# Designs tried in a protein design chat: VHH binders against Isthmin-1 (ism1). Part 12

Target 1, 164 residues: Isthmin-1 (ism1), of Danio rerio (Zebrafish) (Brachydanio rerio) (q5ege1r286to449)
Amino acid sequence: LFGVDTDSCERWMNCKSEFLKKYMSKVATDLPSCPCFYPTEVAYSTADVHDANTKRNFRWKDASGPKEKLEIYKPTARYCIRSMLTLESTTLAAQHCCYDDSMKLITRGKGAGTPNLISTEFSADLHYKVDILPWIICKGDWSRYNHARPPNNGQKCAENPQDE
Short names: E, the ipSAE of ESMFold2; O, the ipSAE of OpenDDE; V2, 0.75 times the mean of E and O plus 0.25 times the DockQ between their complexes.

## First folded at step 4 (VHH)

Design g07 (framework vhh_8k46_1)
Fold by ESMFold2-Fast, scan of step 4:
Structure g07 (fold): chain B 164 residues (1-164), chain A 124 residues (1-124)
Amino acid sequence: as target 1 above (164 residues)
Amino acid sequence: AVQLQASGGGFVQPGGSLRLSCAASGFTFSRYAMGWFRQAPGKEREFVSAISESGGYTYYADSVKGRFTISRDNSKNTVYLQMNSLRAEDTATYYCAADLSEFFYDTTPEYDYWGQGTQVTVSS
């Protein structure tokens, strides 16, 4: 996937790989919904939040540091968080959520979080190849990328379970 | 040179068990996620299981979940696949692989990190 080949971007974006199609379907059911508002405790430590849809607890960590390169991959986002892998995880994936200046979840556009098919906790190298390299190959076309990998797995923003 | 040597295949009856081993050499094994793939005659190679560099995280294809267990021993440069409750549809040549990234773009692997494979036949 190095060099000039527009077919590589099209194959990736259209999920023509049978393995990728099956894996992405599992990712949608394994990942938590993004909290509607930035959980400020993540700025100081990890945060534990119960996800009503999966009926599991997920631990979240800050994904806003320099290594995340938000200015390149998530322009306009102020804060981002990533879910952590657990022993109950059925995929290698992590949810990625990004928030605006008002701490509200960004659900569309350049700054919206995009599900990571491979968590950096499983493999930083594989994450780069599966999640970052396609963005680069497709020349940062965030519209097409978000269409193939919908923010919050295409789900509506849910209320924090702790608020009920 | 990178080498992956799969072994432990054989003939087994339905409901039986086998344990496959993949011995790695020529690279720093502990830095790579490892996976098992299989290919039945006339079919494309399919994903079976994967394990992280440390062994802390594992993933399984739906067809094998609850029946197969992947593990690794970084001190021995070896990854294992314990196969229980084997079925006729598990009959295939099993391959181990390092660097699974190519499978997310193409189901046909072309890199040198594939082993020779080991044949598993499940038949009465």
Scores: ipSAE 0.013, ipTM 0.345, lowest interface PAE 7.9, mean pLDDT 79

Design g08 (framework vhh_8k46_1; at its last look DockQ between E and O 0.03; V2 from the best seeds 0.00; counts 0 for: pae O 9.7 > 2, placed apart)
Fold by ESMFold2, look of step 5:
Structure g08 (fold): chain B 164 residues (1-164), chain A 124 residues (1-124)
Amino acid sequence: as target 1 above (164 residues)
Amino acid sequence: AVQLQASGGGFVQPGGSLRLSCAASGFTFSSYAMGWFRQAPGKEREFVSAISESGGYTYYADSVKGRFTISRDNSKNTVYLQMNSLRAEDTATYYCAADLSELFYDTSPEYDYWGQGTQVTVSS
């Protein structure tokens, strides 16, 4: 009988090391929720934002520069931010949030931010291998990617975009 | 060719200390997060510790946090693991790694980022 090749994106979504299972549980509970509006001070420095769910303050930095290649990876986003690692972090992860021209959080679709399992502060190379390559393997299919890495809307920001 | 050589293992009594080192060559060391892994007989290889490219951030498995300290010297292309308060369950072959992506995905890497291991034996 002829063998059947497994879809590379599907194989990635179903890969489950023991480390990854435990790590994902930590990430899901420890990252801050995305602010509903782009904190404009990140254009100049960092922003310190209180996260109601974790009852902690987090620092955020801009993630909108040319190296982010938003036109490719987040095509409807104009601004993005990432949470910074802290001494209280229990993972290497960073929350990732993207915003439209009106500086409102994009909560779904191809421009929505998705959590990074590896902060770029820890390793740009590892971030690429863990967070970017799977998106490429899935051929930029944001709906499949977002099933594995759901965009955060823990602050219950207004749905954006409003139409599908 | 990429080369990683771990050393500094040995025999030690419970409560003792050892310092492992891993010399790296054949790649731009400062561009990679580095890690330590270990494998005991009959067990799967497990994560021990990781350090960021610059050395500014570290991460530890729960079983070693507070007892082990990872560090690096990018000028010497070397990563270290200081192991204190050693226990019998720390007995394993310890490996240095330059590619931590295997923690997250069950893929077969095309080249060996693990290098050769060094044996740590903790017994009375």
Scores: ipSAE 0.583, ipTM 0.819, lowest interface PAE 1.6, mean pLDDT 85
Fold by OpenDDE, look of step 5:
Structure g08 (fold): chain B 164 residues (1-164), chain A 124 residues (1-124)
Amino acid sequence: as target 1 above (164 residues)
Amino acid sequence: AVQLQASGGGFVQPGGSLRLSCAASGFTFSSYAMGWFRQAPGKEREFVSAISESGGYTYYADSVKGRFTISRDNSKNTVYLQMNSLRAEDTATYYCAADLSELFYDTSPEYDYWGQGTQVTVSS
């Protein structure tokens, strides 16, 4: 059975898996940076965006639907998006970015998106186990979660919110 | 067709025990996390307990920790909720649910599959 939630969270935070370390390093180089503003075209379809850091084009899809339950996982976010897997992807990860009511990137705090180590395109089940379950185990402690999974601001967007 | 059939509810005195069962059919049971929710009259539906696909992880609402135990038998496509030391505040309609990723939410606008409720009444 699963142990005490607090202890379990700490164990997750302190995981020293070599595989995980290497994988996360690859994820950091494989994923696109978050756009500073919500690409509005994703509301109707997908959006193709050039990523200057990787010098590749990525496709994004909206992740703001009811099943995303932003009110729980990203309570200050109005919009979220995820990058889609490409043929050039070296990982199964997806970038996850969230935006406020003004469609500005949330760069920190409980509303900030964080990289998904497993894209829902590959496996919703594994995504849940790898990306969502740890959040639950930590009882929604976004500060600890974000420490392990830092929000992306590769485009050096303005800090948002200003105060945390 | 997908079905979740809950059973085991009834009337018990405070301090009593009940064991709920939920038999699933129409989907790949072992691929889904299973959970129990409850709703009392005039109150919102609330999370009670959940168990992962393999049974390796369990989660409980604070209000039922130490009293309730969730388990599953994938060979029988059934999830169970052993309820001990029942209290008056445990009185509610209990619902079985199946989900891949949203089972641990205390608010439930959308879940993959829901069963019919079974009434649990704790009263002296």
Scores: ipSAE 0.007, ipTM 0.281, lowest interface PAE 9.7, mean pLDDT 89
Fold by ESMFold2-Fast, scan of step 4:
Structure g08 (fold): chain B 164 residues (1-164), chain A 124 residues (1-124)
Amino acid sequence: as target 1 above (164 residues)
Amino acid sequence: AVQLQASGGGFVQPGGSLRLSCAASGFTFSSYAMGWFRQAPGKEREFVSAISESGGYTYYADSVKGRFTISRDNSKNTVYLQMNSLRAEDTATYYCAADLSELFYDTSPEYDYWGQGTQVTVSS
């Protein structure tokens, strides 16, 4: 459902939750960096990929299938991946990375992945309410949405051209 | 209608243990993450613990990590909080919740349902 909902978007943008502030600081150190290229091993199964920044191995799952509806939520992305929760996770978050036709990480614009505050392995319902619904409400204003949830550009990955 | 009923509170001395239960009805329990919150006199509600839909993943506030254990039984539509090594600072009314989205948004609580609380008092 899609009506005029500018006030709800403003509410989400201006969230001042003390829990969220503390949670976001943990997310920054808990999640792996996006690989600069789509890991091909993810295409056939879950894959374990070492993250140099955290010095941990993370399990990744493909997030490119029809159920992800990339044409709606990440237009211009060809492939996406999502990190999985582990026993060493200090948050409920999952990294989300999206890639173009050349398997290169999209670092800017509406096709770029952003961290999910709630992993679908924790709760599909809570993930929808926390990650998807605010995006739907704010979709008409990509600039405001990106200000609140900057795209993940990985570690030393080349930047995409402006407007992508 | 969604109904959540917390129970198992009481009076306990420092270092003691209590097990809280939250019985849920009116929704598909196994499709929702569940959580525990508490509110001490004169303070706002604070997060205590959360558990995934399957029960396979948990999350704890730093103040209770290592002392409290959250679990659930989807066949009984019940979430539990085992509280060990209780401290005076744990004195509060404890609430269970089926909607955890308000942890992430400072939205109006007019549609939130936290259920009935159960009082925990830790005192000598």
Scores: ipSAE 0.673, ipTM 0.863, lowest interface PAE 1.1, mean pLDDT 81
ESMFold2 (binder alone), look of step 5: mean pLDDT 79; pTM 0.792

Design g09 (framework vhh_8k46_1)
Fold by ESMFold2-Fast, scan of step 4:
Structure g09 (fold): chain B 164 residues (1-164), chain A 124 residues (1-124)
Amino acid sequence: as target 1 above (164 residues)
Amino acid sequence: AVQLQASGGGFVQPGGSLRLSCAASGFTFSRYAMGWFRQAPGKEREFVSAISESGGYTYYADSVKGRFTISRDNSKNTVYLQMNSLRAEDTATYYCAADLSSFLYDLTSEYDYWGQGTQVTVSS
């Protein structure tokens, strides 16, 4: 409302850091697309999954556990997965994909996954600082957060309804 | 060892000007965003201004917009704060700080390195 302090949130959304711009360009080409359905086999397997857009193989890890606090950060999601860092990774980023109770990719709204600029595998502390803290400063306003970090809806997945 | 040496503070009358400098050593200065923060007696440390790695983007607290200008010279590993139209409420110790993440410029917890500060006193 009119009484809230939005200075930090507004600045974060409009960050034009040359470091961030350079990094975001790298992230866009480094991360796999989200599978349209929760890949139960992939989340618990050590097998590589080929991504056609990057022409690279990726491993995925379940990101639905208590440490993820989905009830706070992705409140409409039931399951999430995160891509794992590989020897071919050119950034520290990880793809983040979230799914509804029918195991379909959430493509918009507060439950949709957004790329993590810093993988938790590299540093949980730096991930918190870079990916989580800005979300908290915007008071969990998913609309503002997703404006700065658009949801990854995959390339050819069926889109969710306009209002979640 | 990392060092941030702030200087240029002093005593000025209301309406006066001062130029603060912060000389950095011990890290790759050009890869860090730089910020200025201030702390008055009995108050918490507050954001003043920040500048991106190359100097292409600057940010200011509402209380100083139009009066203060931040700049940097990466060849000299130095960040500057030009303070014009100074007011009594600008009296504080001014600190420079370095931030590698370059995402949240007005949050003290974002900054990796801090200087010892330089005192600015605005009085008649």
Scores: ipSAE 0.011, ipTM 0.175, lowest interface PAE 9.7, mean pLDDT 78

Design g10 (framework vhh_8k46_1)
Fold by ESMFold2-Fast, scan of step 4:
Structure g10 (fold): chain B 164 residues (1-164), chain A 124 residues (1-124)
Amino acid sequence: as target 1 above (164 residues)
Amino acid sequence: AVQLQASGGGFVQPGGSLRLSCAASGFTFSSYAMGWFRQAPGKEREFVSAISESGGYTYYADSVKGRFTISRDNSKNTVYLQMNSLRAEDTATYYCAADFSELLYDLTPEYDYWGQGTQVTVSS
């Protein structure tokens, strides 16, 4: 009589693992790769950037402001950006990328961006339940959270040293 | 200078309709999500509705679902709130607000820019 697990994080990961695997496979085809450096144009407006892998232009928006609460959700990141939904999107997802003080992409650790499975542009409520609530349930345990949502490494970007 | 000017408020009988407008200037309107909030005397400001930058996604408080419709015209830098089937409980000063980051929550302190309000009074 030991099958009673009150660990909410473990329950969430076990229930969502197969769904996440299939959905992540689909979003990887639809989402742009993270630029290796913070595109400074997004600090003032949205910016269109061509993605060589998908051969499409994606519109990006700054996600670095105080309201993003980076000190909680992406500690060590100085800047973040989020891709915007388009009429051509085949998923409800958005790419999320975070950068250090030198505007270089963070590829590992607590500050690295992770794709949003549900864009805030589609539904803030669904985004919270699908993307944010699991992080809260796992109590900010980055190792456990990252098992379900690996960080964005960029296709051609230099990888950060492992600092776990 | 950033400015949001709300207009279209007034007196209306229960069951009536009003259309509010919020004209924006001083920022790239098409890059901001827009929201409507209201505040009745002696009460906290509450969320009413929001619309994404493109206009493709809309959000509504449970109290106004099915009665209110938010829309925007990026060519005119204006967001609208069509209010149908108005009730006495809808009486409040209505504010428009702009949000660059498009936050997870409908929290009032989190919006970047706020307009001056327009008064809506529903009474017989």
Scores: ipSAE 0.000, ipTM 0.217, lowest interface PAE 12.4, mean pLDDT 77

Design g11 (framework vhh_8k46_1)
Fold by ESMFold2-Fast, scan of step 4:
Structure g11 (fold): chain B 164 residues (1-164), chain A 124 residues (1-124)
Amino acid sequence: as target 1 above (164 residues)
Amino acid sequence: AVQLQASGGGFVQPGGSLRLSCAASGFTFSSYAMGWFRQAPGKEREFVSAISESGGYTYYADSVKGRFTISRDNSKNTVYLQMNSLRAEDTATYYCAADLSQFLYDLRPSYDYWGQGTQVTVSS
């Protein structure tokens, strides 16, 4: 999609948005919390990591490679990881955690994560149509999805962000 | 008029099998994802299984995974639920539903059309 299409963005946000908000409520109980610092061992390990919020174990995959196009979709992010689907998953969603160059979880702005309502592990095509294409038509402005985003850290990183 | 006609329910012993069918009419069936939901007495309707519009993707609730199989035949406008190794906990009215959104599979309110339901009772 080339150019500005604010009407298409508004249509996507409003069409089914009430159902999307209810789905996000289910997603919030299904996804792991993002670690406050980039967990290199978790991203490259084959071992499960226990999540305190869901009382479940999750595996993580690196989501920082060239195919993720972080410079376009997450311009403030340096590292990202994505949770894997499990037999205990009750939705098709995946947690997507992005970190700055200090390896700290980004909790604000464009790099703060986005809803991954459909895991790429389930379907890359459906993920593109549900998560990426709407982001493109809305010109990458995810501020409108703040209330529809799964929590990218259930425990919250208590650090007060300093702009200077 | 839009119709979803569920059938195939009945009484079975624990460990038995049933096959449910849902015949659709009045809409472009091949453009809709199809889901099965169930409601036991005194409980809210819960998600059971879903299948994408092409049949290429299926999704199951943990409680039925490995025991139930969802399938569809777009030439017959019908979705099926094969239920094996039935348990007393599977006793419920089973509903089929159609979802044009094609991605909110396990979220009941996202479904646009609903069937009449068919009763499944698993008892010794």
Scores: ipSAE 0.005, ipTM 0.162, lowest interface PAE 10.0, mean pLDDT 73

Design g12 (framework vhh_8k46_1)
Fold by ESMFold2-Fast, scan of step 4:
Structure g12 (fold): chain B 164 residues (1-164), chain A 124 residues (1-124)
Amino acid sequence: as target 1 above (164 residues)
Amino acid sequence: AVQLQASGGGFVQPGGSLRLSCAASGFTFSRYAMGWFRQAPGKEREFVSAISESGGYTYYADSVKGRFTISRDNSKNTVYLQMNSLRAEDTATYYCAADLSEYLYDLTPSYDYWGQGTQVTVSS
């Protein structure tokens, strides 16, 4: 009986379930911090990178290839990486980190990585619906998207430039 | 038509075991993560477990971790929930789901759920 003329992006940003709230708090403690510089280990996928925050070792994979469409989703980033799921993971999420031409972590703005709530290793379909589709319905408005999905934590990277 | 047929519920004493099955049809089962949810009378639906498309990764609610095991057989289009060491507080109607995004965002509270549910009662 009631017609609703709502901005689909605004609906997504304001939609919160108790499950999502609890899940997002678990994600914040489960995911590794982004390395401050692009790790050489990712080029070979052979070495674990220790994360001091979680006290765990993580494998990272390159997320810079053509299928990632960085020119659309992360237009100022040159390189991106994504953390891999492990049997020790307490969530289904993956960290996403993006780097500039100097291999330095981007901590804010449209080129900054944002955590995937659902890793593509768990489900490509669910990842699309949970992580990608919201960006599309927000029409690539990174400031609105990042309001609901804050960028990676750059506060632990001393090499990042400070805001004035 | 897309269908999810849950079965295997029943009456069991505390400490007992049950195995639930969910037979799927009408979609490409192997391309979807599958999940189990439950709802006790007068309570909201609660997440129980989820399994990746390949079955290689699983996720459990803290309340069932170590007692329940989710698995799937993509050749039979079926997802299973093995429930061990059952407790009175596990009494609920159990539902299987193919679209877990509905529970992450709650975008459509009036959405028809594909699983019909199967009742599990744990009592002495």
Scores: ipSAE 0.481, ipTM 0.774, lowest interface PAE 2.1, mean pLDDT 80

Design g13 (framework vhh_8k46_1)
Fold by ESMFold2-Fast, scan of step 4:
Parts: C-alpha cells; structure tokens; sequence
Structure g13 (fold): chain B 164 residues (1-164), chain A 123 residues (1-123)
C-alpha cells in the first residue's frame, strides 16, 4: 500500500457528480445477485447461470487467486468471484462476491464484496484507477470507502435465498 | 504532443448514415479506452459511446443504442463511429476522447480531447 494524504480520501469520497449517481443506480440494476454459497462449478466453468432479478444469464469467474490480494483488500474473505460482462450489459460494471471459510456469502464488513464499477474485462487499467486506487487513497479504510461504495446486499440469502 | 483528429462529419438527411473517424497520435493508443461525446448548441456535452482498449467491449447511450456502432483499429491508431438511421436530434459537434481515468463518471474528466467534427441532420 502506498501512503496517501487523508485529505485525498475525503476529496475522492465527496466528489459529486449527477452522472456518477445515475451510473451507480444503473449498475445496481445491471448486475446479478451474489450466490449465497460459493459456486465452485460455476466459477470454474463457462456455463451460464440465470439470475431471477435481472431475468438474464451470467458467467462467473474465480477471483480468489494471488493477484486479487484478498489479505489486503478483503481480509476476512477466503474466496471471491466476479461476474463477467455479457452482450446485454448496459454498464461496464461487474458484481464482486466474497465468501467465508464455510463458503457462505459475506454480506457486510471488511470482507464483503463491493461491485466493481469498471470490469477488468473492459479495462484492467480503468478498473485499477476507478475501483482500486480510491481504496488505496483511503489507506484501506473499508468503512470510509464503503460509505461511497456499499458492499453487496445478501440479506435475502439469510431469509429466502434467490439463488437455488 | 497529443492529438486527436475527428473527421467524417457533414450534412445528411434524416434516415441517412455517416461514419466518423478519430485519428490519434502522441500517446500509446492501444492502452486507452476511447469515447465519443457530442454537444449541441446551448447544451452540455453528453456521452455517446465507448470502446475498451482491445475493442472487446462497447457501451452506448440509450439514445443511440441500436443505431450507432463504435469500433477501433489499434494498428491504425483510429476509433470509428458508424451512425445509422440519423435523426434531427443527433445534430451536434462530435468529439472523440481518450480515457485512463474515471472519466466515465464525468465528460470533463477525460485525459485527452479532439477538436470535433460537425454533424447536421436536416431535410
């Protein structure tokens, strides 16, 4: 992690744009729900998985490897997955879901996944600047970062999981 | 010096087609996502379309989706915008822009901008 001024984090989080608010709203409706348990077969295959909320099919990719640096970015997570872009995508975003030692979805706290506003499939460089660099600027303070980018919602998984 | 030269604009009747080109120089084109924006008189610039560094992924504004197609040729350092089924509301100056930042969130935050090419759709 590179040390960055505290004022830089606050400036980033307080940057207001009507476009950003509308983009984040579109991201929420464009992305699939996180599976309630780590979907091992889906994450390692090219099989499409139907998402009932969006009425669309998605492919998932494992995001647990060394390059993801989970010990830094998602310190309580053991496994993570990322959704892949489709021809029906209306944004550049990808869903990010993280799971604990029991392979159950982490729905809040420092280990919870947060949607990537720019998928690595669209641009690894833009993803770094849009999704990773703000986290670095905030010195890994997940609380401050998540104020601008809340983690994925999994409360339905506790009550009535949508994924079968 | 960084340059983005947009061309291909002109006058066309409703329902017609135009192909815009943006020739880039002075930076590593293949490392930048490219976007097209437009501005009509008295209005703010609005997003039209974008394409990833490799050309594998594209994004379109709802107003142009299904009518416009963005593409790029990294060997020619050029991005294109094929505009079909043109409407009077498409009349604007069209700008190409290169992005290595979060400029997708705001038109004013793109790294490099071209001079623009005028498109006029009228009978």
Amino acid sequence: as target 1 above (164 residues)
Amino acid sequence: AVQLQASGGGFVQPGGSLRLSCAASGFTFSSYAMGWFRQAPGKEREFVSAISESGGYTYYADSVKGRFTISRDNSKNTVYLQMNSLRAEDTATYYCAADLSEAWYDTSEYDYWGQGTQVTVSS
Scores: ipSAE 0.000, ipTM 0.206, lowest interface PAE 13.3, mean pLDDT 75

Design g14 (framework vhh_8k46_1)
Fold by ESMFold2-Fast, scan of step 4:
Order: C-alpha cells, then sequence, then structure tokens
Structure g14 (fold): chain B 164 residues (1-164), chain A 124 residues (1-124)
C-alpha cells in the first residue's frame, strides 16, 4: 500500500544513515541479552526474566510458530523468542534469539537471531519494512546482515560470571 | 489513494502551546504507525515523534521529549501532536507521515505521504 523501499539493501547494509548508527547504539543498551539456553519461562508472557546487563526485567514471547517461517528466515533454528516492550524501553526495538535442537543459543550464521529494530508490538507494518524487507532483499548475504546487526548485540551469553 | 491532511499550525509566542491534527484517508489507519516530521527553511526534514498502531507506545526526538505529546484516535482516523513550551527553534512546517521507514534509513519514500503540512511560527 505504502511506497516500497526498493533500495533497502544498499542503505541498510552499507550503514550510511546517521540515525540508524545512533539508534543501534541505543538498542545495544536497551535490549536484554539472549539467554544461553531456551528459557522455559517464555511460555508465560506474564513471567519476568531479569537481565543482569541492563538491571531490568523483561517479558519474552515465543517466536517459533508457523507465521515466523523459520524455514525461510532462520533455517537452522528450531526455537526463537522475542523480547517485549516495557515501560522502561528507550527504543522501539525487540531482542530476537534463536536456538538449536539442543536448546542452545545460535550465536552466528543464518540461524542466529538478530535484533528487531522495530518491535511488532509497535508496528507490524514498520517492522516488515525495517527488519523483514531488508532480509528478503539481502538474504543471500547473511554474514553482512549479521555484521550490521550482531546476534545478541555482539555479546556472549548472560550467565553466572564464574561460569565464563 | 493515501491522503494526509495536517492542520492546526499558526503564530504563537515563546512558551505557548498549539495542537496539530492530521486527518488520514485511503488506507486502514488503525493498522499503521503514524508520525510527525518537521522542516525549517533551508534545513533537511527532521523526525519529531511516532506512535504505535494501538497508541500504546510512543517515541520522541530528544529535542521535543517532555514538551510534545503524540496521540491518535483510530475511530476518527486522526493523529495529534500537542506542543507545549514552544521555542523559537520549533519554528517549521510540520508534516504527518504514514510511512516511517525514512526515519530509520534516511530514505525519501517513492510517494509523498506528507502533503502540504502546517506552518508553526514561534516568535515574540
Amino acid sequence: as target 1 above (164 residues)
Amino acid sequence: AVQLQASGGGFVQPGGSLRLSCAASGFTFSSYAMGWFRQAPGKEREFVSAISESGGYTYYADSVKGRFTISRDNSKNTVYLQMNSLRAEDTATYYCAADLSEFMYDLTPEFDYWGQGTQVTVSS
């Protein structure tokens, strides 16, 4: 209905936008870290999961259903989750985390989740234009896509410091 | 066709208030996020504020946060911008937008979704 962003791949992959660069910096500090293993509490959207890096609680929702089309967008992932917007959110973004058959976080490659710059809770249409459409146009170059939006904000799993 | 009609601008003194309205037609208004942009003479278009499809989430440029409030009425296909504590720096033509992808990628949409806009002048 609205104008198609036909040069999304060129603009997004090249990271030429100053707004995008500043927004990505805010996203890195606003979003929770991906749990190293699929969190069982994600089945309950009312359950808060504490994130040690941001010192905040987040709610997560399942992102593994048929509508997510993991076989197309995250072909090696078995399970995915998305963080939900909170009253303390300073961006419109949502963390996206994907897990393998052993429920371990996928940290690189075509199955790794990458931050959604626009949460579907804010706008499904804008999310499609900002996050999904660039993937469709650029999906053959997953390594460049992940470089521009690192899985888990480029961080390791948020686990007990003694385990690292 | 998508039509966006901004109104409510005018001349106001520093510290004053104005409420802008944007009447939308030609699309399913409640299914899209809406936003406001502004452009001062000789300057590029600047993002001002955005509101989610439901109205439950909002986002503001740092320059207007705490002074401006965006809201929407899906039953009237209208988005509003309440502007308080206006400053000379807020002088610009204000535009409403239904395609917000430009604010992320610095891209101009293929179709003009802003129309003529509404002029706000803050001057003593």
Scores: ipSAE 0.506, ipTM 0.783, lowest interface PAE 1.9, mean pLDDT 80

Design g15 (framework vhh_8k46_1)
Fold by ESMFold2-Fast, scan of step 4:
Structure g15 (fold): chain B 164 residues (1-164), chain A 124 residues (1-124)
Amino acid sequence: as target 1 above (164 residues)
Amino acid sequence: AVQLQASGGGFVQPGGSLRLSCAASGFTFSRYAMGWFRQAPGKEREFVSAISESGGYTYYADSVKGRFTISRDNSKNTVYLQMNSLRAEDTATYYCAADLSPFLYDLTSSYDYWGQGTQVTVSS
């Protein structure tokens, strides 16, 4: 990825962190929890997956293809999925969940999914500017990025044993 | 009791002007960014304009740039939309909305409170 001015990262973090906290509080109640294992419905059927916390059904789309560039953005993940927008959505966000070789949810570290504040279904361009560009500006500094974009902790899923 | 009361709509001929007002109560108005959105029959709600909590920054949809001006008066808890050079395509119900520390000014889902709409009809 391109090296950029670290002062630009500092300016972005100082400007965005409070806005992100506010929006993330809305996102947390709107999005489904990550399934603890890669759901077979994503790979083999179009069936909805029920989320007990929101009491809503969600469709999930595979997010493991070459365009996702997992080797850059989620380097320890093997598979990822993204939740789809519904008519009941109150935000433009999408849940992002990543899984290891055994199809188990990665709950922390650089391979863990983080909610996309703007779903790619709504706008790929806006998603890039809001979700991807800040990571690029901060030169992939995971500790600073995670300050603004906490990883999905996987409600009721076993936490990964090692910090990454 | 949070309230946003929009007013100033009506009938106007193409090329005419209208000024919309949105009076806010029940929250600390000066801490919220304000936005205007519109919805025409059979269409989804679309962004029109937004103004930061201080009034120092304004944002406009491409379709209204140069014709509409958003402003606010924090002493009166009111946001305004001055609409000049109105076109038939501007016919819609106009809504005002408030957002605490807005992340994205043109996102409907970012806004915390929504006002009652006011109808604007541009026809000859």
Scores: ipSAE 0.000, ipTM 0.132, lowest interface PAE 11.3, mean pLDDT 77

Design g16 (framework vhh_8k46_1)
Fold by ESMFold2-Fast, scan of step 4:
Structure g16 (fold): chain B 164 residues (1-164), chain A 122 residues (1-122)
Amino acid sequence: as target 1 above (164 residues)
Amino acid sequence: AVQLQASGGGFVQPGGSLRLSCAASGFTFSSYAMGWFRQAPGKEREFVSAISESGGYTYYADSVKGRFTISRDNSKNTVYLQMNSLRAEDTATYYCAADLSEFLYEGDYDYWGQGTQVTVSS
């Protein structure tokens, strides 16, 4: 009469390798913290921004343009930025930070940035398969997606209020 | 669909070296990151190394870092793995891949190509 479909989001959430666990640990120490406010350096210069925690300088690119489709992927965000890979990077990851109309970091909910496990500078195709496609599969359930891919919140940034 | 042909494997003693090659066809090679995976008898397939489209960025598994070097020649549609200071634990069938998503998540993956056997034994 009728079959039972496998939940694709549930499948993605549960198909994690031991390599992913080790990789995520390295990502946490390799990536810069999100600035609490959108840095003007990204808009007007080479985007060389010092990260106090890692004691490293990072280059950032604006990720707010039409090709980023923020209305779909980060619907409450006005601006987003992505960190750039360097030859000193110990992972293939990029930090992803999103900001509201007041240029303040979004720390929770569907507009908050999440670390990209694969930088688009390494491979746009692999980034899509690892970071974008799972989000698409889980889009209808933000709580499950955020459990599997927690939002970044900066190092000491004030947390946004939860929705009622 | 892609076609990948790995070669260069063989029998070598501990401390020796080998260079593997992967010839690619059927896709725009210069537009894809490439990588190497290996599978030893009785073990799961494991990630070895990856290289970006331009060759500007590389990544290595901790077990091979400092001993193996990945490189590519986009004019020849070929990716290479230079293996130095080989150990018995490096004994495996080596595969090249154009889809690297398996190293982070279990699931479906693209054609892996035919592997090449590396045996390290005294």
Scores: ipSAE 0.412, ipTM 0.733, lowest interface PAE 2.4, mean pLDDT 79

